VHH binders against Isopentenyl phosphate kinase (IPK). Designs and how they scored, part 14

Target 1, 332 residues: Isopentenyl phosphate kinase (IPK), of Arabidopsis thaliana (Mouse-ear cress) (q8h1f7)
Amino acid sequence: MELNISESRSRSIRCIVKLGGAAITCKNELEKIHDENLEVVACQLRQAMLEGSAPSKVIGMDWSKRPGSSEISCDVDDIGDQKSSEFSKFVVVHGAGSFGHFQASRSGVHKGGLEKPIVKAGFVATRISVTNLNLEIVRALAREGIPTIGMSPFSCGWSTSKRDVASADLATVAKTIDSGFVPVLHGDAVLDNILGCTILSGDVIIRHLADHLKPEYVVFLTDVLGVYDRPPSPSEPDAVLLKEIAVGEDGSWKVVNPLLEHTDKKVDYSVAAHDTTGGMETKISEAAMIAKLGVDVYIVKAATTHSQRALNGDLRDSVPEDWLGTIIRFSK
Short names: E, the ipSAE of ESMFold2; O, the ipSAE of OpenDDE; V2, 0.75 times the mean of E and O plus 0.25 times the DockQ between their complexes.

## First folded at step 3 (VHH)

Design q12 (from q4 with F27S; framework vhh_7qbe_3; at its last look DockQ between E and O 0.02; V2 from the best seeds 0.00; counts 0 for: pae E 18.0 > 2, grease 24.3 > 24.2, placed apart)
Fold by OpenDDE, look of step 4:
Parts: C-alpha cells; sequence; structure tokens
Structure q12 (fold): chain B 332 residues (1-332), chain A 117 residues (1-117)
C-alpha cells in the first residue's frame, strides 16, 4: 500500500486581481454598479480559478435576499452530494469607483482631520458606501460559485501614517486563503496616525499584498485596453497603447512594445488619465513596483477575451500577437 | 467597411523622388505605410498619429521619407526622396485602429514603386 503522500505542495498564490472602480461601476453616477461587466468578470474569475473540469452546474453561495429583490438567486438544495470544486488561490481587490468616492471627496476624508464633524461624518459615509460595494462584489462572485469573503482593511486593523502604510497585518487574509476562500478587499477609509484619517487606495493594498504574498502574476482590470502614452479620448487621437513595459532594478521603466521613437513631442504624463488614483505615470510606477518583485503585471480591459487570457495566466509563457493590454515585467 | 486606396507609384531613377497617396473612405486614427519587396517580407516604413503630431519611421528610410496626412481629405501621404534600388517594393497603407502600432485592421491593395539603378 504505497502511501501516495500527496505532498500538499503549499500552493502559492496564483493571482492578485485588481478590479478597477471604473470597470465595475458606472462613472459619474453615485453608487451604481455596472452589472454587465461585473457578471462577466465574475464568470471569468470563476473560469480562471477553477482547477480541473468545470462542473456541469454552477452552485451559487449567495442565499440572501438582495435589497429590493423578493427572490434568492441561489438554491441551497442544489448543493447535494456534489464534489467541491477546487479553486486556485486568488485574492481580489477592488476600487471604490462611484462608491465612496463622492462621500470622501465631499467631506475631505483623504486629507484627514477627524476633529472636524464633516470629516468624521464623511469617514462613516465613505465606509458605508465602499462596504456596500464590497458586499455586492462578494455576492456576484459567490453566485458564480466562488467562495468569497469580504474583507475591509479598516476592520482588519490596517492604518497609515501620513498616508503611508503603518499597519497592515495579513494574518486574517492568510487564514482566509488557507481555509480555501477568496479574500475580497477594497479601497477603504482608514485611520492615520498623523492625519487622523485618510483613504487607502486599492493600488496601495495590492502592492502590499504582492510584496508579502508573492503571487505568480497580478491582473489589473480596467475600463480601457491598457496604459496609453496619453489618455485616450476622441480629442486625443494620438494616444498609443503601450503593450509591453520593461522595469529595471532601479525601478526605471521603458516601453518595449511598441518601439517609441524619440519624437520631440513630450509624452503628457500630467493628464489624470483613467482612474481617480492618478495619471499614467502613477499607474506605471505602481505596477513597476510590483514588477520589480519579479511579478508580472497585466493591465487589461475588463470583461474581454483579453482579460480572460490575463486572468488565466496565458501571458506568462508567450504574448499573443493579438494581445490588447499592457504587460509590465521585470527585465534584468 | 473602411477602404484604403493607394496611388502615386511608378518607375523612378535612383536618387529620384516620389510621392504616394492613400485615400481613406472615412476618418482614421493611426495610419501607416508598409512595403514588400521582391522575395522579402512585408516591412514597416512609417506611421503617423491621428492628428499628425507624431510620426515614426523605419531606420532604413529615416531622413529620406516623410509621412503626412490631410484629415480634411482623409488622405495619407508618403514623400519619398533619395530613392534607392532597395526601396523597390509594393507599398501599402494601413490603419492602426487600436493605436498600438502593431495591429493594423485595414489594408490597401498597394501601389508599386520601382527604383531603377
Amino acid sequence: as target 1 above (332 residues)
Amino acid sequence: QLQLVESGGGLVQAGGSLRLSCTASGSTSYMGWFRQGPGKEREFVASISGSGGYTYYADSVKGRFTISRDNAKNTLYLQMNSLKSEDTAVYYCARDYWGSKLEYDYWGKGTRVTVSS
């Protein structure tokens, strides 16, 4: 009886996924979820996470009523003697989008000053909003059979000092993963040791997670194809998609594809591009920090065939010719 | 749906000049010129952004060729100076819809340029 000691290879984290706020929420509309995108993203995540053959039937894990709905979308009776699907280790982090952004901006929570009534109230309001979004995302993924657990950085005891991460204990996140769940974190309002309070962005969270958990790859799902040399718009017809960026040991980065000839024209990095979290340079810089760890970063439009490829990890070995997104990799 | 029609090709002596045109049936973003010589693979020649503010050239044509466009006429141009025998090729215009400079979705039928020694 050869005890096939299946060496429980402590499976490393496969992927950290950033759900951009603009990818899953409607812009400029207070607390509106982009339902179609979220549904597609949920399906794509399920597909990417599942190890082995897809079950014939998706067993949802949301047995609660949604606000405004009289029906429960998932039937518990469907969970019979079915074999539990095995999921690879993923972590999901989502931005605030139209949730929390307005409350934070209106109150000035990001600037601190909890002694001010408006800031204190805004802090509360911001958290209410972002946690509502978190719950909806958790539900969407749960309905797709993904065992998701919502996790607020604030509730996990995360805090900042002058907007820098001061405390970010990953014990709860790790336990959650080890228990076979998918943590779903979010940008959050947190306490700041110096400022009183601030906003902890999803990007900062992802960087922290990537540094400690060392995933195989990181995927940023956005509302645009990837990173452009300038914000793409009808008024900016000169925008070019950067398909591949190489990051050096010093944190410097260069565009590898396409080959940008030194045109005398200055790339306008100043225009607050795609997300509330900063311009192109900021986005690349954040991704570059992750890449420097030896972790590939894929920035891709959500709910596309390209996002599915990215989530599956198909880009690790080769980049398809028809790839539409931005790859950020460490280059020695 | 987009149609691209190249014109202006012909026979020219080495050291001579030629101007190619590409007329598009509609508004375009990034546009590029490609060429395919006898027995050679198609190669990139030049590209230009939607506004015309950015231009890119292959090393082999830098300083000799100039790409430009007239958006009012939906026309792309390639001014070729100091032509060499190596420039002999069928020249194609194409649209880069995504602005990647790598993926072109519409192509013209090409115009032949022959440079005689």
Scores: ipSAE 0.023, ipTM 0.343, lowest interface PAE 5.2, mean pLDDT 88
Fold by ESMFold2-Fast, scan of step 3:
Structure q12 (fold): chain B 332 residues (1-332), chain A 117 residues (1-117)
Amino acid sequence: as target 1 above (332 residues)
Amino acid sequence: QLQLVESGGGLVQAGGSLRLSCTASGSTSYMGWFRQGPGKEREFVASISGSGGYTYYADSVKGRFTISRDNAKNTLYLQMNSLKSEDTAVYYCARDYWGSKLEYDYWGKGTRVTVSS
């Protein structure tokens, strides 16, 4: 089937972006979306995706005739006379936040053991919660005119073996992008060939996608400014934001801004008790692996001026003096 | 450099309607309307996201005013119904480049609306 998809349209993916669970859900509140942050994220994503498009060109999902509606309209009177626009090719992956981690942790899904009734029940409960969140994220982004398609990993060919990705239907992801859509994946409960089941984190999904789709850059939208040299807390008031990190060909890394006395110092990180994936620890690891591929990685607080800069790809050419975030890239 | 030009202001009777327009010289993201009445500080009226999917209204205008846009024409609109004397003000359009409602970085010169009692 040919839907007028040319090879030139499939040449590059611009960005894979993670919507961190803590940034899009309310911290410590079960199954509650952070509506204010999610709206701003949707607005910033639309702006970044339209970067370089003709100024007068209308996106087919613009709601100028029906502003403020929470419904996604298919009414010909709303969109029939609108001209199509080409979005920059993006893939969205979101975390579970308060929608999945508490349930998965309590039931032991991350450890496996599907033969145990509590684990099987926890698997089902976790998937109900994260797929419900995915639908709400898809709806919020579509409300901002982004042609999103939800792609739940369990149902879309993703599985693991000892927690490593064993299968993933990347051909359908690529076809979705080439058809002019934005895929939205998420951290999920998946089958594991050895453990029976486990949790597949959004960070693992992004690394696998980056390895195969080769985006120009990757953005992690978080609820913190970036990576610190040690966990920031009232007992650690001198924790320093790491603004730029260089990754070498051998996978080694050093902090470029600010300069540290020992450039090979390991970054300290913290995880919440209910975080089944290791949270920031996993993110740091995946970011360094992606950077080694020659793909810039930006870790930044969602719904800020810094997140818009990162999403636009403005950090590829220069770093603003007032930058508050973490840039991880391959060494010169 | 982005230019924003408001139009459609004038004198209108209480209970009447008026439609304001704001034309931008280029593409815009998040947009808002603000006003400043005699002896008052500048206040928020309404805002709209790039697609029109998200809108906000000040409590004083909710149910009476409707914000909309036409991205093909780079034009923002404010339909004002059931006008009150308290709506008398200079109305300004503004763009928030960041889409975060944190920074309105471009402003028009304003258009005056006078509502007779």
Scores: ipSAE 0.559, ipTM 0.830, lowest interface PAE 1.9, mean pLDDT 81
Fold by ESMFold2, look of step 4:
Order: C-alpha cells, then sequence, then structure tokens
Structure q12 (fold): chain B 332 residues (1-332), chain A 117 residues (1-117)
C-alpha cells in the first residue's frame, strides 16, 4: 500500500462519530430506517463539519436516480453556483440496528463456520442488508451537501482473528480523507482467520480508528441521554444520568458530575437502595479505552440540542449548565 | 446496607498458600482486595469486574495472587501463593460500585494473614 501523508496536520482529524443503530433505525420494525432522526442527524453533522458561516443555500450531492423512482434530490447544475465550503475532517461509523440482525442471527455468521451452506448464505445476506443501510446513510448525508463515501470494512480488506482485529489497513480510509471526502464505515460481516467469519462491530471499528487517527474527540449518538447509574424505567425513576467521568492512566475512572460522596458519610440512607447497574460497566469501559488515548468521548442522544453541542466540539472548552449527556475524559 | 465479611486468614509459613473469601449480603459490582501491614498505609492488592472478565493486580503480587469471584454465592476470593513475610497484613475486601478503582464505598472488617519465616 501507499500512504500520501503530509507532515503538516497529519493528525488533524477532528471527530469520529458513531451513529448508533438504535438511534437511526426503527426499534419496532425489521430493517426500517428512522427517517426523521437520520435527517436531523445529517443536518447536525453538516453544521458541525462546516468551518465557516453556513451558506444560505445548501446544494446536495445525491443527484442519482433510484430505480423505480422518478425523483432526483439535487440538480448537478446547481453545484456550479456556490462557493466551495470548507469542512473539518470527520469520519462516520454506524451500527447496523435491525439491518442484518435477522440474517446474521438465523445463520450464525458471528459464530463462524463458512463451510456450512447456511453460514455462507447468511454472510451474503448480512452484507446485502448492512450495505443497503450504509447506502441510505450516505444518501442522507450527501443530501445535506456532505461529500460522503461509503466504505465497507470487508471491501477494504479488513479481517479478524477470533473476533479481534487482525488486518485493518487504513490506507484507503486515509486516502479518502486526504481527498476531501468523509468516510462512512459500518459494522460488517468479515472473514476471520480462526472462525472463518464473524461480525466486526462498529465499536471495535471506532476503537481501531481512534487508536490510529487520534481525533480531537469521539461522539457516540445513541437513543438514550447518556450513561446512567442504573437502567432508567417508569418503575425506577431515580436513575441518575452520569454527566462527566474522569479516566486515569491505569484504566480507573471516577464520576465527577454529579459529585458522589465518599464511603464514610451516612447522613442520608438512600444510597444502598440504588445498587444496580444494568450493564453500565461495559459502556464506560469501552469509552474509557478511547479516553486513555487523550481523546474526549461524548455519549449523547441523537437528534437533540445536546448532540449538536457534542458534535460541534463545544464541550472541550466548557460544559453548559444544562448539559444532558455523558462526557468521558482522560485525567492527568 | 451492604455487609462484607472476610474469612480465611491465618498463620502460614513462607512459601505457603492461603485462600481468602469475602461474602457480601447484597448487590456487588467491581470488588477489590486491600491490605495493611504493621505500621504501613493500606495498599491496593487486586480488583475484579462484576462479571469477572477484567482483573487488576498490584505489581508486588502479580503472578502469586489470583482474584476470582463466584456470583452465585456472592463471594469474592483471593488465592495467595508463594507467600512472603512482606505479605503479612490485615486483608480487606471492598466494593467499587462504579469500577473506578479509586472509589470504594463499602469495606469489610478485615482478616489477618501472618507469614512466618
Amino acid sequence: as target 1 above (332 residues)
Amino acid sequence: QLQLVESGGGLVQAGGSLRLSCTASGSTSYMGWFRQGPGKEREFVASISGSGGYTYYADSVKGRFTISRDNAKNTLYLQMNSLKSEDTAVYYCARDYWGSKLEYDYWGKGTRVTVSS
């Protein structure tokens, strides 16, 4: 492979964004996109990427025609009428949501066994499903004037060994960024040196990208406000949103907002009653791995005022009083 | 209120082994072992995640001590092998509800381990 890396600004990737599958697909319907959420997210991404004032007219980049449709969303002749916009460098990764889930689950693609006809068929069907989702996300971003390019990990030659990344050459991703495009990667079915095949998750992709690209910050767009001390539910209204978490060099972390009391004070007896976590350990530990690199991680509900703040990078300078999300940062 | 009760301490010859246990009366999460030797400050020994998938050890005990847990019995263990006189201490178990490794909210009363030459 060949890398065209400029000495200046070789580390200028601003943000890696995960579009959580639950945030952009419908929970109640198999393989259905949440069109309204995706439209808002695409608009928010454009606003976050734009380095100058917003132009009065946004010219979309999806002037393709979908088979069976007479609609075209953009006229190519309009592109010649506006000044070029300058975009900061973003990378987008999305989860699969309900796309590919049925195919992968029924066939056992994540477990491997490509020699079995059902697994091979499942691999094919899974990739068709997640690639369809990827195309629709690329279309939505392109309609907002973002120069997006879908990049499937499988097609880029990425592979695993017993579900861990084995080969994930970034040459194509780097060239795409250097050419002024925004790569859009996704969770995918990939070949595996031990299992034959498996699923490479968006979370693993983001950790790999953050390790190598060193973005200024990472944003996880989800369907909940952030990380809670316990699962929020109507029957458990005392769940507490954890707004800021500091991560140390040894992988330890501490909730710094809200400030939690030491083990020595017992004026209030309410602490013991809230002693369930519902998988919070896993969510924080994933984000902490990225935060140890010196890269801020923001976990926030998609398509909200708070997600715009996170995408803009505003949280690096100061945290608004009314912030509703989770910030995970390295502590010196 | 969560109660943590250590057991398994005792007198052992250098090079010997002991297994400490800590039973919890309620919900647990990350758990850890600490120790305090005569005239010394309390120090970290080992910790383990709620599922048992992640373990951490102080450098002084790596390779000799193993932390484990049995979630069905709500019990934390510390297997101590190749004991040395400097391992003499009162050993405490503690809960780290958030997995921070810095903030422990409940502590046991401790169990004494004495390693003789």
Scores: ipSAE 0.000, ipTM 0.153, lowest interface PAE 18.0, mean pLDDT 79
ESMFold2 (binder alone), look of step 4: mean pLDDT 84; pTM 0.858

Design q14 (from q4 with S51T Y106H; framework vhh_7qbe_3)
Fold by ESMFold2-Fast, scan of step 3:
Structure q14 (fold): chain B 332 residues (1-332), chain A 117 residues (1-117)
Amino acid sequence: as target 1 above (332 residues)
Amino acid sequence: QLQLVESGGGLVQAGGSLRLSCTASGFTSYMGWFRQGPGKEREFVASISGTGGYTYYADSVKGRFTISRDNAKNTLYLQMNSLKSEDTAVYYCARDYWGSKLEYDHWGKGTRVTVSS
C-alpha cells in the first residue's frame, strides 16, 4: 500500500546469500546448530550489509530483544526517534542440514504420496524441524543487528510441479525487502501438483529468487573452500580448487583459474533442476544459470576471510592473489 | 588505516575493580581483549560480537570480568571486578576484521594493569 511497486522493482538487491546446511548445523549430529560458525556468519553478514555506511546508534542494536528490555538491547529512548539506517538489501536462504533431512528421507516425502500416512507424517515432522531451524537462524542474525523476517516457503505461496517451482509469492518477498527487512527463507517440504509433495531445496529457491530479483551477486556459504575437480580428502590430496569459472552466453563454462586441460563443458539445465545435492558438474551448472543473468556467483567456506570478501562484494572488481574460493561469472 | 587505543590501566589492590576502554578510529566487527603477564605468552581474555549479542570469556575471568561496547562511540570496554594478582598484565584490545574469531589482525599498543597483593 505505501510501497511504490515500480520503485521497489527498480531498486537493486545487493546479495542473495545461502547459508549451507553443513556450514550452520553439526552435520554428524541430529538437529544441532553449529553455534560458533553461525555467530561468525551473522557478524560477517552485518559487516557486509553496513559496508560504506556512517556509524549510528541503530547500527549497534540487537534486533532479537523485546524493545526496552535487558542490558543487551539498545535503550528505546536512544533510538526511538531515529530514522532507520540504510542497509544494503540482502536475502538469506538456509539449508536444512541435520534438521529435517533424516525425517524427510525416512518417510519418503521427496518421492511424494501424501495419501500415505507415513509420508504425511514425515511432511509434518520435516516442517516442524526446518521451521525450528529457521527461527533459530532468524534469532541469531537478529541478535547480530540484522532485521530478519522468517519466510517459510510452504506458508508463503511456494509450491512445485514435478519438483520444479510452480508458484512463489515473490511480491511479499520484495515488499519485505523494500520495508527495510532481510527475508530469511529455507529448504522446506512443499505441496507438488503432480507428486502431492516434495522437498524444495535452498538451491532451487536461490535460483528462482535470483532469476526474478536479479541481485548484484549471489554467495553460497559452504563447509569447503569452494568447488573442487574431485572431492577433497586425505587420500586425494591433489584435488584442485576451481578458483574462477567463466560462463558463456550459451550457458557453456570453462575453468579460467587454474588453467586446466579439457575442462570446457556445456551446462545441462535439465540435470541441475532435479539434483538436490549434486556433484561438481551439477553445482557449477546451477551457479552458471545464475551467472548467465549477469549475476556473479561466489562459492566459499563460511567463517573465513574469503567469505567476508565474497559477502562484501569485493570480488566484483578484482580477485586477491591469495583467493581461496570459487568465482563463477558471465564472460563475453 | 584503523587505530586502536587502550586506556584505563593502573595500579589496583587485590579484590578491587578497574575499567579498561579501547577507542577505535573507525567501525569494528568482532573485538577482543587479550593480556600478557610477566614471563607469559599473550592469552585471550574476552571477546564480543559486532552488536554485543555474543560474548566469550576465558575460564579464568568468567564471573569477574564483563566485556561491553558502545558502537556509537566506537569504544570497547572491559569491566574487571574481584581482581587477583594473577590478573597483572598488559591488556591489549584487538579487532577481528573478518569476523572469523580466529585471526585478530589489528592490535592496540596495550595498557598496563598491576594488581598488588
Scores: ipSAE 0.005, ipTM 0.400, lowest interface PAE 11.2, mean pLDDT 79

Design y1 (framework vhh_h_nbbcii10_fgla)
Fold by ESMFold2-Fast, scan of step 3:
Structure y1 (fold): chain B 332 residues (1-332), chain A 123 residues (1-123)
Amino acid sequence: as target 1 above (332 residues)
Amino acid sequence: QVQLVESGGGLVQPGGSLRLSCAASGFTFSYRSTYALGWFRQAPGQGLEAVAAISGSGGSTYYADSVKGRFTISRDNSKNTLYLQMNSLRAEDTAVYYCATGYWDSRYEFDYWGQGTLVTVSS
């Protein structure tokens, strides 16, 4: 029969972006949003969505341009004559930061045991905290005209088995995208068929989404410039930023910029209790698995020139000479 | 029920080698697990010291400066077992060695511990 090209190509999303919890929340204050950083991130995301000539578009609305109002409005008199903006398709996933992690740690939700009253209470408290954060992220992005829909994993069919993803309602995610919206998922407390419950991280969500949705690229917005060979701190001034990493067919990876004297597929990280970069090792592993799919991964500091370049997809064609971030790509 | 059972300890001469094993039951070493695995030791009359750790994926490792270049941590997820290869042993390495696991996103808090295995380095 006549060879037809798949329509799924015209529905491909441009980017899955993670808003790192440490980048969007205040480190030293419980359940406090970093409003200044979040506003910059929302602005950069909107700018990135307006750039690019991908044929798949969503329709946004610029509520922020109404004189004297920062509120989201559905009044026909306010928006009936507004010019729609064409936005590229994105999926947003955010971390919990100072929302959720404290409650989950105290109660042992990450270890399971819903039969224990403290764990069940912690599950509820954790979900209240992270869903409140999700609502505020959705609101901040929507204020920039991005048609965001919050999709909490627990209530959207996500579950785990021994902490590995066992189920996810990806059909609803796809339908949301196809309907012209930007889904906003987040790290959540979920049911686990062996442990009873656990924490599902945003990094695990992104890997699962990337495997099924096949974005053109993935961006991790963090509170550090990128991945280092050891945790950067005032006591570790010689920590080296890993600017480019190549991933092989088998998922093995090596640093290609800077060139290291003895390059191997493993990075040696400190496990000291005060290590502020502890999440980066898991990001490398998840990023390498995404890159193996042929999807570029960029790990960058939020609210910088480098995060704007990454969100725009500018790194796909060339790397700026002043690049400060981590690029992870498939190497053939 | 989560259990960690260490084995492989014993008496060894300075400069010798030992391989410690930690068999886990009640949970599995998944490649996608956020659970970190590590080795700690406690010398007689001293506090607990972190020796080595490996991430859930196996992609990242940590070593204390005192053992770097001499000890190697590894994991076999198919056998649900953590290993510590100890080479060029010194009298100062004499300690009870504990296997531990914890939730990686808690940034290296170790919640489950084995009973320990004694390593004695002496002539």
Scores: ipSAE 0.000, ipTM 0.121, lowest interface PAE 17.3, mean pLDDT 74

Design y11 (framework vhh_7aqx_2)
Fold by ESMFold2-Fast, scan of step 3:
Structure y11 (fold): chain B 332 residues (1-332), chain A 122 residues (1-122)
Amino acid sequence: as target 1 above (332 residues)
Amino acid sequence: QVQLQESGGGLVQAGGSLRLSCTTSGFTFSDYAFSWFRQAPGEEREFVGAITSGGSSTDYADSVKGRFTISRDNAKNTFYLQMNSLKTEDTAVYYCAATGYWDSRYSEYDYWGQGTQVTVSS
């Protein structure tokens, strides 16, 4: 017999979080990690993953074994704290940032054409760069005591057809979660059945994972506070932060905080199935597609008090008075 | 030929315990995640509990949390629902279900048992 019980099923995972490329890498420097920001992000992730109120930071095992790191130490206090806590189920996806953008753009990997020597070379160079970034992210999280496993999409069965996900080995992702680990995926260069190759973005990965894993909420950690009615810059000081957005059954969306009276100009964003927009407009559209599944989406600046609230799931029932970020929820 | 067969249902008094079993055949047991559902007369089917394919994680409905425990035995191709502190409200037909963890579309499952009756009297 076959009954749809979507509304009654408990979710298997708590959160899928994106570490935005611009938030974890130095955009102005080729292949440079933003070490200070990544360290804070790793700390906040560990805090969010531990069950219970105000979990203390445990100076636990350095599981990375990176050259120059200290020996693995098992302190009795650290072991006791870890045994008394259970890690919430999270999946981490990170963007390529300065690691992927420069190499892929210059070689034309995103346009396809693997028969061209420059594209094939660019594919290899792009993958070397993004897998190096993935290893460094895995190391940073592991040093904070998070049991991370890197999972590179190309090597884990991900492929596309006209840029849409055609295959993905989600069974291995599930088994990794089931074994008590935190999978860490990333934007990658992948084979495409029609174009030959393309770039699989972290945003596309998250949408695909959300559709299949049904998390309680999704968090996008960015280098801006959230979604604005205009790109924020010194030349646009009147840009308004959109704090709460409601998504309808058709994927259309409406700003509910601030109200229209607080935004003199009409917000002219829309979500459409065939729209191919870049930057923040694309992020709004992808977030809306996740929200219409009944999954809350939070877009916040990394390494802030607001990102900690989002990662903790504190926004599910109430919004703090001093909130600076964007919440996207299904309405009706 | 795939088969899911429930057993262990019956009549029990409030405050009592029952253990339901679901024996499976026709597929590789260790590759599947399993769930228990229940349906009382005139009501929609509700989720009760789940165990992942690796067996390391379990999920429960709030109404049964702390009273029911789901477990699996890969060597016996069987999974269980241990039901403690039973209430009259737990009276329902209980169904076992199997799904590939990532293969589910919405809350659809690949295979279902025929159901077993649990009646809790006061």
Scores: ipSAE 0.000, ipTM 0.120, lowest interface PAE 19.7, mean pLDDT 76

Design y2 (framework vhh_8cml_1)
Fold by ESMFold2-Fast, scan of step 3:
Structure y2 (fold): chain B 332 residues (1-332), chain A 120 residues (1-120)
Amino acid sequence: as target 1 above (332 residues)
Amino acid sequence: EVQLVESGGGLVQPGGSLRLSCAASGFTFSSYAMGWFRQAPGQEREFVALITSSGGSTDYSDSAKGRFTISRDNAKNTVYLQMNSLKPEDTGVYFCATGYWDSRYEFDYWGQGTQVTVSS
């Protein structure tokens, strides 16, 4: 059972953004953050959240520092009369990347079975790993001047039934936003009504949040430019980036840029009918579920000029000719 | 760069067997979960099987339980799907996939697929 957000302080949310695990962690090393990408991501998020020009030196207070830290560079008493920057309403969700896979893999948490000592131990170890990542992401964003609050799903009322969301404390998410903060959620180990426990992915969290909070747009920051018709690699030089996809009222979709060959006599023009990769279809289908709500979805490579455009909401009205990313939106 | 190359598909009669292989490169294979998915013409892609990074745990779709076995060889960077008692309903393109989570819902990298046809 979930709390009804429409009965509380409902507010328009501009963006729900996913920091893809592969974009913020180093895939070749266990539990290692991709510091260079994360710093650029934090900077781009702050720029997107500010609705006007703001003095960088007075707005970027690092809220992660404790009172008495030797690293406090300014007398905080001098700042007491200054007003905080107004931030557009964002929710951040991050993937686990290299932080979750090791513990979950060894214990079988995703399968359930909390009565088994190994699964219960693995649940705890998985949560230690992903909550440590969450704290580091919250810290990195706060260092850039974003007033982030970490909200770990297990501890914030999230549970599943057969891996689908059964409950979530969305009222606390809304109150956090209404108080001027940016919530940071993440993929987590959660209790499951049928399996006992499972893994709740960031993508499932975002779909649930989008359905209930109705943001203006959703951004997925990835380690690839966007969705391709086949996995991009040096051995697949003909892989085509799908730049724009239209979603119908029934959830069906078709690629509109690049223009695929089509005749007036055929309706099976959709890339899904010709796609040989299940991953591409899944990413599009998940994004289409959000897009049919009237919420634009942008899938872009993190720490690029294209991700800045997506985060700013610049793609809502037009698509630049030099665009390198995937836009998925409802077609009227 | 991550590469996954499936092989072992083909035409087989009902009741027959096939063994699919997926050769992986470009990442630390032993640190990632591996999965198999399939897609029949005109249908949604569906989960088939998953194996954890160590090989210590597996998960199967209801249609695959008792007939299919997923396994891996971390020394050879290869994941396998042994398919027994094949039915016409098993016809489809079979993809291997890898991701950071041991979850059928979070895979980041996919192969191009291998065709399995179960027909007389």
Scores: ipSAE 0.000, ipTM 0.188, lowest interface PAE 14.4, mean pLDDT 76

